VH-VL binders against Large ribosomal subunit protein uL10m (mRpL10). Designs and how they scored, part 235

Target 1, 224 residues: Large ribosomal subunit protein uL10m (mRpL10), of Drosophila melanogaster (Fruit fly) (q9vpl3)
Amino acid sequence: RGKINIQRPKAPHYERARVVAVTQPKYPELPKAKSCFKTRAERTQQQQENPYNEIIAREVRNWLDHSRLVAFFHLSSITADDIFRVRVQLHKQNLHLKSYGSKIIEQAVKNTRYEAIVPLFHSNHCIVFSPDPEKTAALLRIVRRVPQMVLLGGIVEETMLSRNQLVAYAQMPGLHAVQAQLVQTLSQAPGHLIQQLQAHQNSFVQVLDVHAKNQMNEETPKST
Below, E stands for the ipSAE of ESMFold2; O stands for the ipSAE of OpenDDE; V2 stands for 0.75 times the mean of E and O plus 0.25 times the DockQ between their complexes.

## First folded at step 14 (VH-VL)

Design ha35 (from ha1 with heavy chain I50T; framework fv_anetumab)
Fold by ESMFold2-Fast, scan of step 14:
Structure ha35 (fold): chain C 224 residues (1-224), chain A 119 residues (1-119), chain B 111 residues (1-111)
Amino acid sequence: as target 1 above (224 residues)
Amino acid sequence: QVELVQSGAEVKKPGESLKISCKGSGYSFTDYWIGWVRQAPGKGLEWMGTIYPGDSDTRYSPSFQGQVTISADKSISTAYLQWSSLKASDTAMYYCARSFLYWGDFDYWGQGTLVTVSS
Amino acid sequence: DIALTQPASVSGSPGQSITISCTGTSSDIGGYNYVHWYQQHPGKAPKLMIYDVSNRPSGVSNRFSGSKSGNTASLTISGLQAEDEADYYCSSYTSYSDPFVFGGGTKLTVL
């Protein structure tokens, strides 16, 4: 500026905001500290603050919310090639094998109706999802030939089922009405279940009565 | 009940093309793998390849990759094994067999198709 | 390259027990419990006799049993009968790219 009238209008607010938005550099990562030691608490805090954990947790919630069949497995030592083989076979039947860390599952289901499943994932685990509950029989037929996968239980039509209840469900005819009735019956109190089974002459109902009595007398708790 | 029915015996000359068939019935065709197994005269069984008809996922033995084509038509529950150019060494009995698992047993077998290639 | 080893022939008398071996490596028979046994009569298609080492399909006589120790699987036929005379083949899973390897076959002769 000087005594001569030099026109220098101030840049408009919108123009400056636009330039900043376009040219804004990503925050440069700070140089790593020369100390390479981290306490367990610091490592745990860094993992919990990881934004990728929330993205994966949302993925888990989406699978749970959009799947009419969810099955939980303990997973023994298995090679990457072998689990890939199993994943491909399951995918043929619209069954989706997923593996998530226990902390991510806990984060995903915290404060939801699924929170009760968290104890199932204290050890090595995997989950199979499907939009089709009629695929339960195919799932069990595949997994019984994979000794590394041990069925813990599942969720069918939003109803939590034990391993024995899920096996019983898989043996039912492929009729939606019959399957829905079985799910409702299996989720009820043991006395009510027995009364309903005794009212019918269906051989499947008789088989379920035997299974229900076996479940009531089962003393071995499942891994939680 | 479950049955696999294969096409009839074939007599061909070297260089000719051939397509043999295997029709499944009595089960859900798209829920099982169909494997092809060769048996040369007086020899043992050799797995050639397998197909999952539901999505046409096809896998070949390293020994037969590029030698044959496996395909399936799920609308008519039929799997196929095809050669573009036959060799005398292709003379063998060819079996199709069903497997629920990719790594599993063959629980039902077709009756076999004898292919004879001679000049 | 990866072939399972079976004896070319085995023989027994009616009522006896015979065993057919199938030897592989730690990457097939030793690494998995996916060993299957097939019976083939002359001019006929193979028939599944044993799956997953020791399991018997419906309709197969309980005289047929399977086992495995290390890299060797075995098919045992007890109470041998004339109709058991056939060729027997073992098979094993090896890898995703080669899910089936067959043994060379064993001719069982009932004396």
Scores: ipSAE 0.797, ipTM 0.915, lowest interface PAE 0.7, mean pLDDT 82

Design ha36 (from ha1 with heavy chain I50Y; framework fv_anetumab; at its last look DockQ between E and O 0.55; V2 from the best seeds 0.65)
Fold by ESMFold2, look of step 15:
Structure ha36 (fold): chain C 224 residues (1-224), chain A 119 residues (1-119), chain B 111 residues (1-111)
Amino acid sequence: as target 1 above (224 residues)
Amino acid sequence: QVELVQSGAEVKKPGESLKISCKGSGYSFTDYWIGWVRQAPGKGLEWMGYIYPGDSDTRYSPSFQGQVTISADKSISTAYLQWSSLKASDTAMYYCARSFLYWGDFDYWGQGTLVTVSS
Amino acid sequence: DIALTQPASVSGSPGQSITISCTGTSSDIGGYNYVHWYQQHPGKAPKLMIYDVSNRPSGVSNRFSGSKSGNTASLTISGLQAEDEADYYCSSYTSYSDPFVFGGGTKLTVL
């Protein structure tokens, strides 16, 4: 039901897909007992996805180009009803909740300074885009009461920020131009920033693994 | 500094219309849900519905859907609860209250508007 | 007019601790941590005492605390004082289409 699915065009080679679809619908979902079919189906799917991925990657590039605020979150298990209510609440603040596959993100940021964000998308995630960097405080106020969304970091005025830098940015009223310049100067080592984001994300995954051993606790996640 | 001020008590007859108000001050009115809560004499609290004045997004409790109209005028930071035709069973105290989140708490309440409907 | 289940009344002597329960379902209290508690003195508007199960707003005494287990939330008032005599309501988020439900209320009497 994702936003990507709504905007996806039909397969670019509809007649070829139609022939494959006619063949495929005659057979029920095959069990994992037939490796020959699995290999064929996997290759067919991969071929069909390439031009489709470029269309979605263009959407991501457009969001990145028009957003002065981008925030990245790890997304824990959440019902469709719950993610929808969060999306509606965020939208009221001109905050746009999206999710994309890691290969689409990789394709979208190829040949840009933002290639370093790709590792953030190896786990279940969501992204919030906004043209309004002053809405960072509103974003954080909303999501701190949504335990399923864990802030990883973001981009403000084309500058990569860690989680802690984003939180600090949100608390500094009325200095957006000065804040953007200062943040750009402080974050001149993108590799070190990505290492910190990856360590933060891995620490969060470790906390989730502990919770997966038993019942989810009634509190927010312990770390990050 | 945050304040919700409601209109005064009303005494009405069945079949009459009524519109009561809730004026917010000391905060960004368009960024908060305004909820209406009914309390019949000697009874508990009942949630009636929410409005988000920023975009007029309005939600009703199933038990009040079609019974009342919730609206807002963001230019004067005021929310409204209205009836087109009052019933004696509409006799109650009506509170407005704000919440930052659709799923959140009511952190500030109006003083209440007593509506009395009698023949 | 959907309500979470609360005891109709509870009483205690000054200095005692008392607990007010609020029981719902897996769709509200059991499924979310969006449980809130309100105090209402006669003739006054409700006042938020606890939000998100256990958080106190600024200005609320630390004698008030909240917790939950399963489908039951609890408000605990320690060091009971005469001014605590009031009605207490719990509330919870439930669903997008019907987001709010109150408990029936509990009258606290300080003996």
Scores: ipSAE 0.715, ipTM 0.865, lowest interface PAE 1.1, mean pLDDT 80
Fold by OpenDDE, look of step 15:
Structure ha36 (fold): chain C 224 residues (1-224), chain A 119 residues (1-119), chain B 111 residues (1-111)
Amino acid sequence: as target 1 above (224 residues)
Amino acid sequence: QVELVQSGAEVKKPGESLKISCKGSGYSFTDYWIGWVRQAPGKGLEWMGYIYPGDSDTRYSPSFQGQVTISADKSISTAYLQWSSLKASDTAMYYCARSFLYWGDFDYWGQGTLVTVSS
Amino acid sequence: DIALTQPASVSGSPGQSITISCTGTSSDIGGYNYVHWYQQHPGKAPKLMIYDVSNRPSGVSNRFSGSKSGNTASLTISGLQAEDEADYYCSSYTSYSDPFVFGGGTKLTVL
């Protein structure tokens, strides 16, 4: 009786091997511990399925509709603390700093007059809203002191402005000041017109007087 | 032109109350922080606190918390610094100063108010 | 009380360049670029000379410049003049709860 080599057991009969192979418990592969680091793509996908996205999108739309000043910023390596600091200061000026995901923005502005802003939201960004367009100068003054906030553009009184245009707008005297200047200029115009009209009349009278004097001198016979 | 004008010099005794003022002009008073800075005789500058007159948000240095009260009346563009009970150690020059940012620079200063507390 | 450290005194001759240092910590000068410099003449209110490390307000001479390295900010005065004799104070933002700290001040003497 050949010594059963326990180290190299003879392969079981083909039928037995088949039964053993079929009856071996298939242990489910332990789910590979998905690395806790959700890829940007996974985070974005999860955001799409969030029923709250619609609510947030509606909020964004409300902000856009009720704001007369909207400014778009790129955020470069800014900390949460820095953002908070700026937010507090902006709030003092009735400027509201918000940050939304790009997908939320896209959803919010889809089929609206604001659809043109979508290309501005490809990177880390924030939006500042205000009901007061006169606060544009204050906004720029604040963010100038925050190098991490880069102005991209904005909307003022329903008009989309480039960065340069926003800067120019902020440097303009307030609408009221311009209006006051205009009124002052217009109020001076009638006086100037009257003066010019009177000047012409006076000149005409002078010419007539000279003509009359010359005629009188011609009619005076040289009494020899 | 932007100007901060402070109230005149004060001579007081220990235990007396005092309120000094700083009036701003030439700018929107509600849009800037007004800070108070103490300078004891022959000593350096000490930040005491500041107030945002637009909403009366007030912040104090820990060293001065509870020791003084900072307030503002935006209707007359005036900020105040007050003591309920003066000490001899409160003898100092007090400056008010303007800052656009709560983390920012003081760009305009008042002329200072000398407070002398002597028995 | 967290104070910024300045030399007590600095001296220089007319026409020279001098530097005043202001040393803080990683939570103030090292943490932010919100360092400011003030000049104070005897019996006068302080005057802002430099803001945010290196910016000059309107009306301030270009002889004044500011810089920062690590936890130390520096004020440099070039072409020293007699009128520059004054006390100089640095300040820095520190935190939301305690926004401002001043240095101890530096007396500049023009010899």
Scores: ipSAE 0.863, ipTM 0.945, lowest interface PAE 0.6, mean pLDDT 88
Fold by ESMFold2-Fast, scan of step 14:
Structure ha36 (fold): chain C 224 residues (1-224), chain A 119 residues (1-119), chain B 111 residues (1-111)
Amino acid sequence: as target 1 above (224 residues)
Amino acid sequence: QVELVQSGAEVKKPGESLKISCKGSGYSFTDYWIGWVRQAPGKGLEWMGYIYPGDSDTRYSPSFQGQVTISADKSISTAYLQWSSLKASDTAMYYCARSFLYWGDFDYWGQGTLVTVSS
Amino acid sequence: DIALTQPASVSGSPGQSITISCTGTSSDIGGYNYVHWYQQHPGKAPKLMIYDVSNRPSGVSNRFSGSKSGNTASLTISGLQAEDEADYYCSSYTSYSDPFVFGGGTKLTVL
């Protein structure tokens, strides 16, 4: 029968109570300890986050340097189970979905040729890396059916491409020479490209926000 | 062009083992999930499980976990569905079908393998 | 074991339109736009007619259309033809551990 959760065995009573307590911080509650704890928490958080952020930033730089395909996405609200499903599907195609905080990405690309992409990451985002640029078509075929992920742009063979350029690249025959030629002809000046990518991201965010509001309340928009 | 071809009908007795096959052609076999779908006589469709031939990642419906084994041999573009010990309740039409996405549609189907289990 | 709810049968005359409903819960049809429709003629394998609520595969007649409202998805067939007489099954994504739930099927009779 289905009283027992066979797929995910339930943790011991004590362990589950502990997890709930962590979700709802009720300790400590003393004013004197609270004041001292606040000062120490701020100091410890700042010190620990700084070293760890640099370690993770180095990981991000390693991914950027060793991936021949990098795609940037806006990520709308999505459950942990759903993003896991997408991550597994992408991994089947040697596509690696990573989520990093905007601060970490800024640290990772600072003083690199990719610094111009930082504005793309001011909202909720994720990045897909692959050593195989031929997987661009598979990437887009998967993501087209994940409405929470909106393509912003990317990097193919060290060349920054807009959303439309990536879509064009993906539609080319799987011939390596043809794809390399397309990347070369689609490449653009970084300044103008960043403006196009950021404008596209902001437009998508606005469209998604309006669409989400309409889904919650079909009477909107009323009138401005 | 794209085709899934299944093995022929089987008539078995309870307790016997059985392995049926599904061969894909006309596409990259290792880039698609192969699902197995059961249809009992006069009943609807029920999903049994999935295999991704590229890495042999195998998933089962809770209703069929432990009842069947799904496998694949990517060198011959063939997926398999196997029973160690058949029951009369296993009498059904068995379809294989491909899907590009784990959560996606089954765009091409095999012709079906009828399995009859009776004493 | 929970199946999506479809009417057991529907009927129509040549040239008319019919609609087949498929009702689930907020955890399947209501929670995702991953609803697919399959046509099955007697003795044959199912054929994909509609995917992701309303999209038609290449080669499927534009007489077939799909929609969704809340927890109910619908398949509409316009300009009914004798060849449309078949069983129709809906399916929906539900969860990572059990990705597909199917409807019980609807027998379409063209009178």
Scores: ipSAE 0.811, ipTM 0.921, lowest interface PAE 0.7, mean pLDDT 82
ESMFold2 (binder alone), look of step 15: mean pLDDT 91; pTM 0.930
ESMFold2, look of step 16: ipSAE 0.673; ipTM 0.846
ESMFold2 (binder alone), look of step 16: mean pLDDT 91; pTM 0.933
OpenDDE, look of step 16: ipSAE 0.685; ipTM 0.850

Design ha37 (from ha1 with heavy chain I50W; framework fv_anetumab)
Fold by ESMFold2-Fast, scan of step 14:
Structure ha37 (fold): chain C 224 residues (1-224), chain A 119 residues (1-119), chain B 111 residues (1-111)
Amino acid sequence: as target 1 above (224 residues)
Amino acid sequence: QVELVQSGAEVKKPGESLKISCKGSGYSFTDYWIGWVRQAPGKGLEWMGWIYPGDSDTRYSPSFQGQVTISADKSISTAYLQWSSLKASDTAMYYCARSFLYWGDFDYWGQGTLVTVSS
Amino acid sequence: DIALTQPASVSGSPGQSITISCTGTSSDIGGYNYVHWYQQHPGKAPKLMIYDVSNRPSGVSNRFSGSKSGNTASLTISGLQAEDEADYYCSSYTSYSDPFVFGGGTKLTVL
């Protein structure tokens, strides 16, 4: 009929548009089943409309700014009961276990000197914060007995440290200069000093031991 | 050196109260759980409970909840186990032991306190 | 609910190897690697021999080793010596609300 136009369907009547606008719910419903495809504009719009991410990113920044010790961990599959147990034990040492989404961490540290930590959070992760860097030794002692938590590195007194540097720092808390000296010392063969001391203290015994060992080694069969 | 020293042996009658002690030395007392373990004559070890002296967080085995009280005085690095009213069945050796972790091992033990309850 | 199960007694001769088993459930030994072993000589306090299934504290002979398979943990003593004659207890973490359970104990006799 004249009322039906197949090629150009009639736009909604102004009265219907008004009714729809008035009755539109304040909280929009999100469909449970739908294509995972979203346009870039839709994703950007959702990020702008959701202030939650900014609030939590600010919380992360606050933890980073007020903590003198920050440690980063890869977190393997772990039950809620077990992570709670670990969190309680850490809390007794003024160590605060937190978990945040990778995008929130990225937002929190963007345009800061700590932006380099973002790649650490591409997998399942958690962070431990403390105002007290002396607790680094206690932290490592606890997490060594939690196989699901693997130390990746950390920040101590605003200085980014690798896993090995953080482990070294645990033995000499306080000054970064002392920590750097310790790391440099550990990069040398630890047995070198022991060998020097043994050479001076045990020279006669070593000569006898070498002779005895040579006799034993000669008797031991070897594959050719 | 790490050491846990317990109070001396006690001989009591049923109905009497008792408080035994465990003094830690050579380590940071407030950083370790102090557990109490009972061993009845000729029997095995039974965990009774433990306390974290740093915040007085105390946990009891279901078998000993309400039977005993565990406490600590961090000013003198001493943990306590006490009974309001002893029973003959409380006759046992009582050990204290320390653990760094809630899921951890007891790495150092006290020498034990023998408690004998008889009429 | 269920205590860890150990054999009441085990015997061996000097120089032999013996193994003491400790059997629990999937919620304790099977669920965690927090199994510890203690040695107790008559009239003395227990001594930690193995922690976290297989780790040995400083000062404990390397003749002592630990392992776990499924719901059963094992303590193995190689090169058995007279001084090894003692009671041995296993323990395991179970849950936050009831964190600790002992085995019934095993008397080791060195003949």
Scores: ipSAE 0.799, ipTM 0.912, lowest interface PAE 0.7, mean pLDDT 81

Design ha38 (from ha1 with heavy chain I50H; framework fv_anetumab)
Fold by ESMFold2-Fast, scan of step 14:
Structure ha38 (fold): chain C 224 residues (1-224), chain A 119 residues (1-119), chain B 111 residues (1-111)
Amino acid sequence: as target 1 above (224 residues)
Amino acid sequence: QVELVQSGAEVKKPGESLKISCKGSGYSFTDYWIGWVRQAPGKGLEWMGHIYPGDSDTRYSPSFQGQVTISADKSISTAYLQWSSLKASDTAMYYCARSFLYWGDFDYWGQGTLVTVSS
Amino acid sequence: DIALTQPASVSGSPGQSITISCTGTSSDIGGYNYVHWYQQHPGKAPKLMIYDVSNRPSGVSNRFSGSKSGNTASLTISGLQAEDEADYYCSSYTSYSDPFVFGGGTKLTVL
């Protein structure tokens, strides 16, 4: 084969398209969401006031309305090929990884019970949607092996859950998990839930700051 | 308890076809990848390919693409490895193993199927 | 034909510690924390000993530990026992089109 094809092979793109086609949902059509990774320009354009923002906000509301499981993640730097393999693996379990700009999410959840999630999206983020809440265990089993994705919290059966509550939900078997989680959420004041989500976000930011400083020091070592 | 049970040893002549099996039990068969790993006599492990039984999504190692066919029948929790025309160089121990993740570890292995191809 | 590099053999005495290295490139061991170690006794199937560089599955002795530095992963076995005598293989994720590469294997002798 030619060196150009070896250096920039088309076979991976062909195989990627084929895999995506095979993994397409068999249920009533869910709106196609964009990749977790977005350029600054794309995010700025999505936040611009225009009819396009409302169309995307409606797409987010449609995902929320058709999903009994919604999980929120911080997303660290990840290659297109790596996020693709994660997306394919998640799709095997009817888990749909999507990303939207913070203003779009704010517009989508404004005046809803989920407005409290907005602060989670001030940094790189992605959301996983599923119509099946029993897939929470599979979701967490997959993402624990993806260090670039850090769980922030979620929504199960229209109920907002902290990271710890979502992890606990995943560890409970079937019907009993629903009952136990309802008891936990009914005993949780909204202020406590918000504080837990923000505390986790702040702790993670501190970890990222340390990690980023260490990575920068390794890439640009001190020289005298 | 999780178990992978493979079909028995095979002795074949060059040019013959062969299909060996790997039956999973004790877990949700459609939620795990089934990989096939080859070990030539006195040699190391070589990954051949894997399949996701839930949708039959199959991936092959470049070295084995076109040499073998991997398939699965989810109704009987069984994966297959098949040759249309065996070669003497196909003599090896063949293992099946399950993996939860496309990029993950093989946490349970079958006992192996010895395939001997000679005249 | 590209495989991870392991020493062909290592040896130790009962009660000692040994380390088996596994060297790859920045595209496999250096690029990911998806390094796994398998133990194979003669005539038997491989057994998972370590996954994701340093994690032990349930039922695996705490005498087995894993680590990684740059493009080299290491399996360390402390308090060597006769039953540790086996072949050890490392593996790493590499790419979507070719997800698994194995090392050539290391024969551990306990004498």
Scores: ipSAE 0.794, ipTM 0.914, lowest interface PAE 0.6, mean pLDDT 82

Design ha39 (from ha1 with heavy chain I50A; framework fv_anetumab)
Fold by ESMFold2-Fast, scan of step 14:
Order: C-alpha cells, then structure tokens, then sequence
Structure ha39 (fold): chain C 224 residues (1-224), chain A 119 residues (1-119), chain B 111 residues (1-111)
C-alpha cells in the first residue's frame, strides 16, 4: 500500500497519555540557546559593527594614553559651524576636541582605570585631549565663552578630577611643582590617611586656595 | 604691561607700496590673534582681517580680501599690514588690536597708524 | 561692512542715565552672546568697555552696563560725566567666514 498524508491526533488516547506522562524520560534541561540563532543579515551586521567599534575604541584608548590632560563636557545643542570654530580655536592651543558615542567610550574604557568615567557620557558629550596639562587654564578660558559646553570633570596627569578640582588646578601659578602638589592634595583617596598626613599642610592648601581665588577675581574682569 | 606699538604715520602717492607694523610686548605673542581695523576720516570702524602668529593662520574680511596682505614675524613679535599699490581711498587710520578668541573682543589696541594717500 | 544699526547721536546731562542701542539680526546679535562695546575719544584708539553682552573689563567703571533683548543689544551709562563724551561702537560675531561686524557708531554728547 501506499501511505497517504493523514493528520492524526497529536495526543494519545486519554488513558495512554496519562501513563506516558508518568513514565516519560526526564532529561536535564539545558540552558536554552535559541538566542544563538540570528538571521544572516543580523549576524553580518553584528560582525561588521564589532570591528569598526573596536577600531574607534582603540583610537579613544590611544588618546587617553597619550594625553596628560583630558576634559569631559556636556554638549548642548550646537551647530556644525559653531563646533568647528571652537575646535579650530582649541587646536591652536594644542587642545583636541573629539566626540565619540557613549557605547564607544564604554567599550574603550571597559576593564581600564578609566572605567569610572562612563556615567559622564549618559547624555550629549564631548572630550578635549592635550599632551600639555598647563593648557588647562587656556581650555577653561576658551570654554567659558562657549555656553553650549559645560565642564563635567577630567583627568590630569592620570588623576581623575572633578569640575571644581579642575577649575582649582587651572588657577595655579603655572609652576609644575605647585600644580603637581595640588593634584596630589585634591585627589587623595584614603579618607583617614588625609586626616593624619595633611594636618600640618592645611595652611599650604589655604594659601593655594586664596591665591587661586585672587587669580580668578583678577582674570574674570580682564579676560575678554 | 601688555602693549601694542604701531609704526609712524605715512604719506604716500597713489600706486606706491606700503607696509605698516604692530609690535606686541608684555604677553605671549603667539597665543593671541592680531586683528586690523580701519577707520576712514570721520567714519566708523571696519574690521579688515586677523592673523594668529603661532601658526600664521590669516583671515580676511570679504571687503578686504585681495586688497591687503596681513603677515607676522613671531621672532620679533610683530604683525604687518601691506599694500602692493595704494589708492586715495586707502587714506585712513589703521589700528591693530589683539584678541584671545577668533570671535572675541579686542582687549588691547595699538595707538594707530595714519596713512594719507594723496598726490 | 556696517551691519549693525546704532543711533548717530545721543545726548544727556551730567548725572543722567542714557542708553545706546545696537540692532542686528537673528544671525548676529540675536544668535550669539558675543556683543562687545568700544569707547573712542577724538584722536585716540578705541577702548573695550563691555564684552560678551554684559561683562566689564578690569578698570572700566561700573556706571557702564550692557544687556541684550532679541536682536537688540544696549549699552547703558549711568551717572553721566563729562569724560563719557565719546563715540561708542558695538560689535557682534556673525559667522566663521566673517566674524566681526561693527555698528555705525554713536556720538555721545554730555551737555
């Protein structure tokens, strides 16, 4: 005879189904891997994007590794022409303005000492890089005249600084030793150690703070 | 102690060449733009152009493009404004002024150079 | 290249307050906060009085103040003194290719 395609009931007879359910072999349930199946186009797109993302992330890591000054900014709505003029002016002071997507930044700094910066890039942002930390004052002088750029913080001599700490650093006399000492003082991490080691140096910090405030007051009305 | 000192007054005939100077002192000359501003007798201020001495980037107002040449010698902290062939309408006071930003204000000005072009 | 409109002249008496207007467009005064004011006495170079709409350089009297509303910037001089008699020029950023436009100037007479 010949077999014809007849749709039979899926379930066995009621009594038989009951017996089969009780005696069915139990196999360990493997973690379901149906998520591993993607369309050819989706796999090609994913593979293509991964290499380009890594290239850009490597560029970001290169900038971080070769820059002694890195400043992070929130960037409000700004025209291409306006950001271009700001970029050109910054470049004249050896300051390099870069914009990278948040995912690229995260990929670049993942598993590095800079991983803590990721939350700064939740919204619109840009970064300024420079090999010269003495240009921090020039950077802030330019950016205070660009209301679309709001300073969030940065890295100076591989030390993470808040906005206020960067502003204080920029106000220093320009002597490398004084600037390095300020970075060291501002970036102290062990809480109880600060109480003991800095006790006799409070007057030094006070003197630097007074000098920085005097410089700010003198610069503000003269800086056009 | 920032100071911009310009060269002395000039009296020239039409067709002659001229180069006037602006010397900066008391600041980092290569960190500021030097702009040139013209003022015809009894008239207002006209921006002519600017130079960034650090890299010699030079920009001109559309009205003065091709009519003058702006240059600078950073070794002697001096900027220049030059004409290849003067005309009577070039009679004016010429000021140099420094600006930290390309789009910014002019915070210090030279004393001015009076250029008179007549026969 | 005068693109900004100023009154040709204004006058006041000692102790009065006067205002000089500077009117442009949305692509200069209206579009940016880069408006500057210069004072020029006869035979002298201009002097910066106000930058970025309302900021005073060191050494400029607090009698001078600046403001902006829409496409019009204003310089206000309070407590007028004889030495304030001068020409006043406004300036604004406009574009990267032509960054500066000046007003025609206003002659202030202190009577």
Amino acid sequence: as target 1 above (224 residues)
Amino acid sequence: QVELVQSGAEVKKPGESLKISCKGSGYSFTDYWIGWVRQAPGKGLEWMGAIYPGDSDTRYSPSFQGQVTISADKSISTAYLQWSSLKASDTAMYYCARSFLYWGDFDYWGQGTLVTVSS
Amino acid sequence: DIALTQPASVSGSPGQSITISCTGTSSDIGGYNYVHWYQQHPGKAPKLMIYDVSNRPSGVSNRFSGSKSGNTASLTISGLQAEDEADYYCSSYTSYSDPFVFGGGTKLTVL
Scores: ipSAE 0.706, ipTM 0.871, lowest interface PAE 1.2, mean pLDDT 81

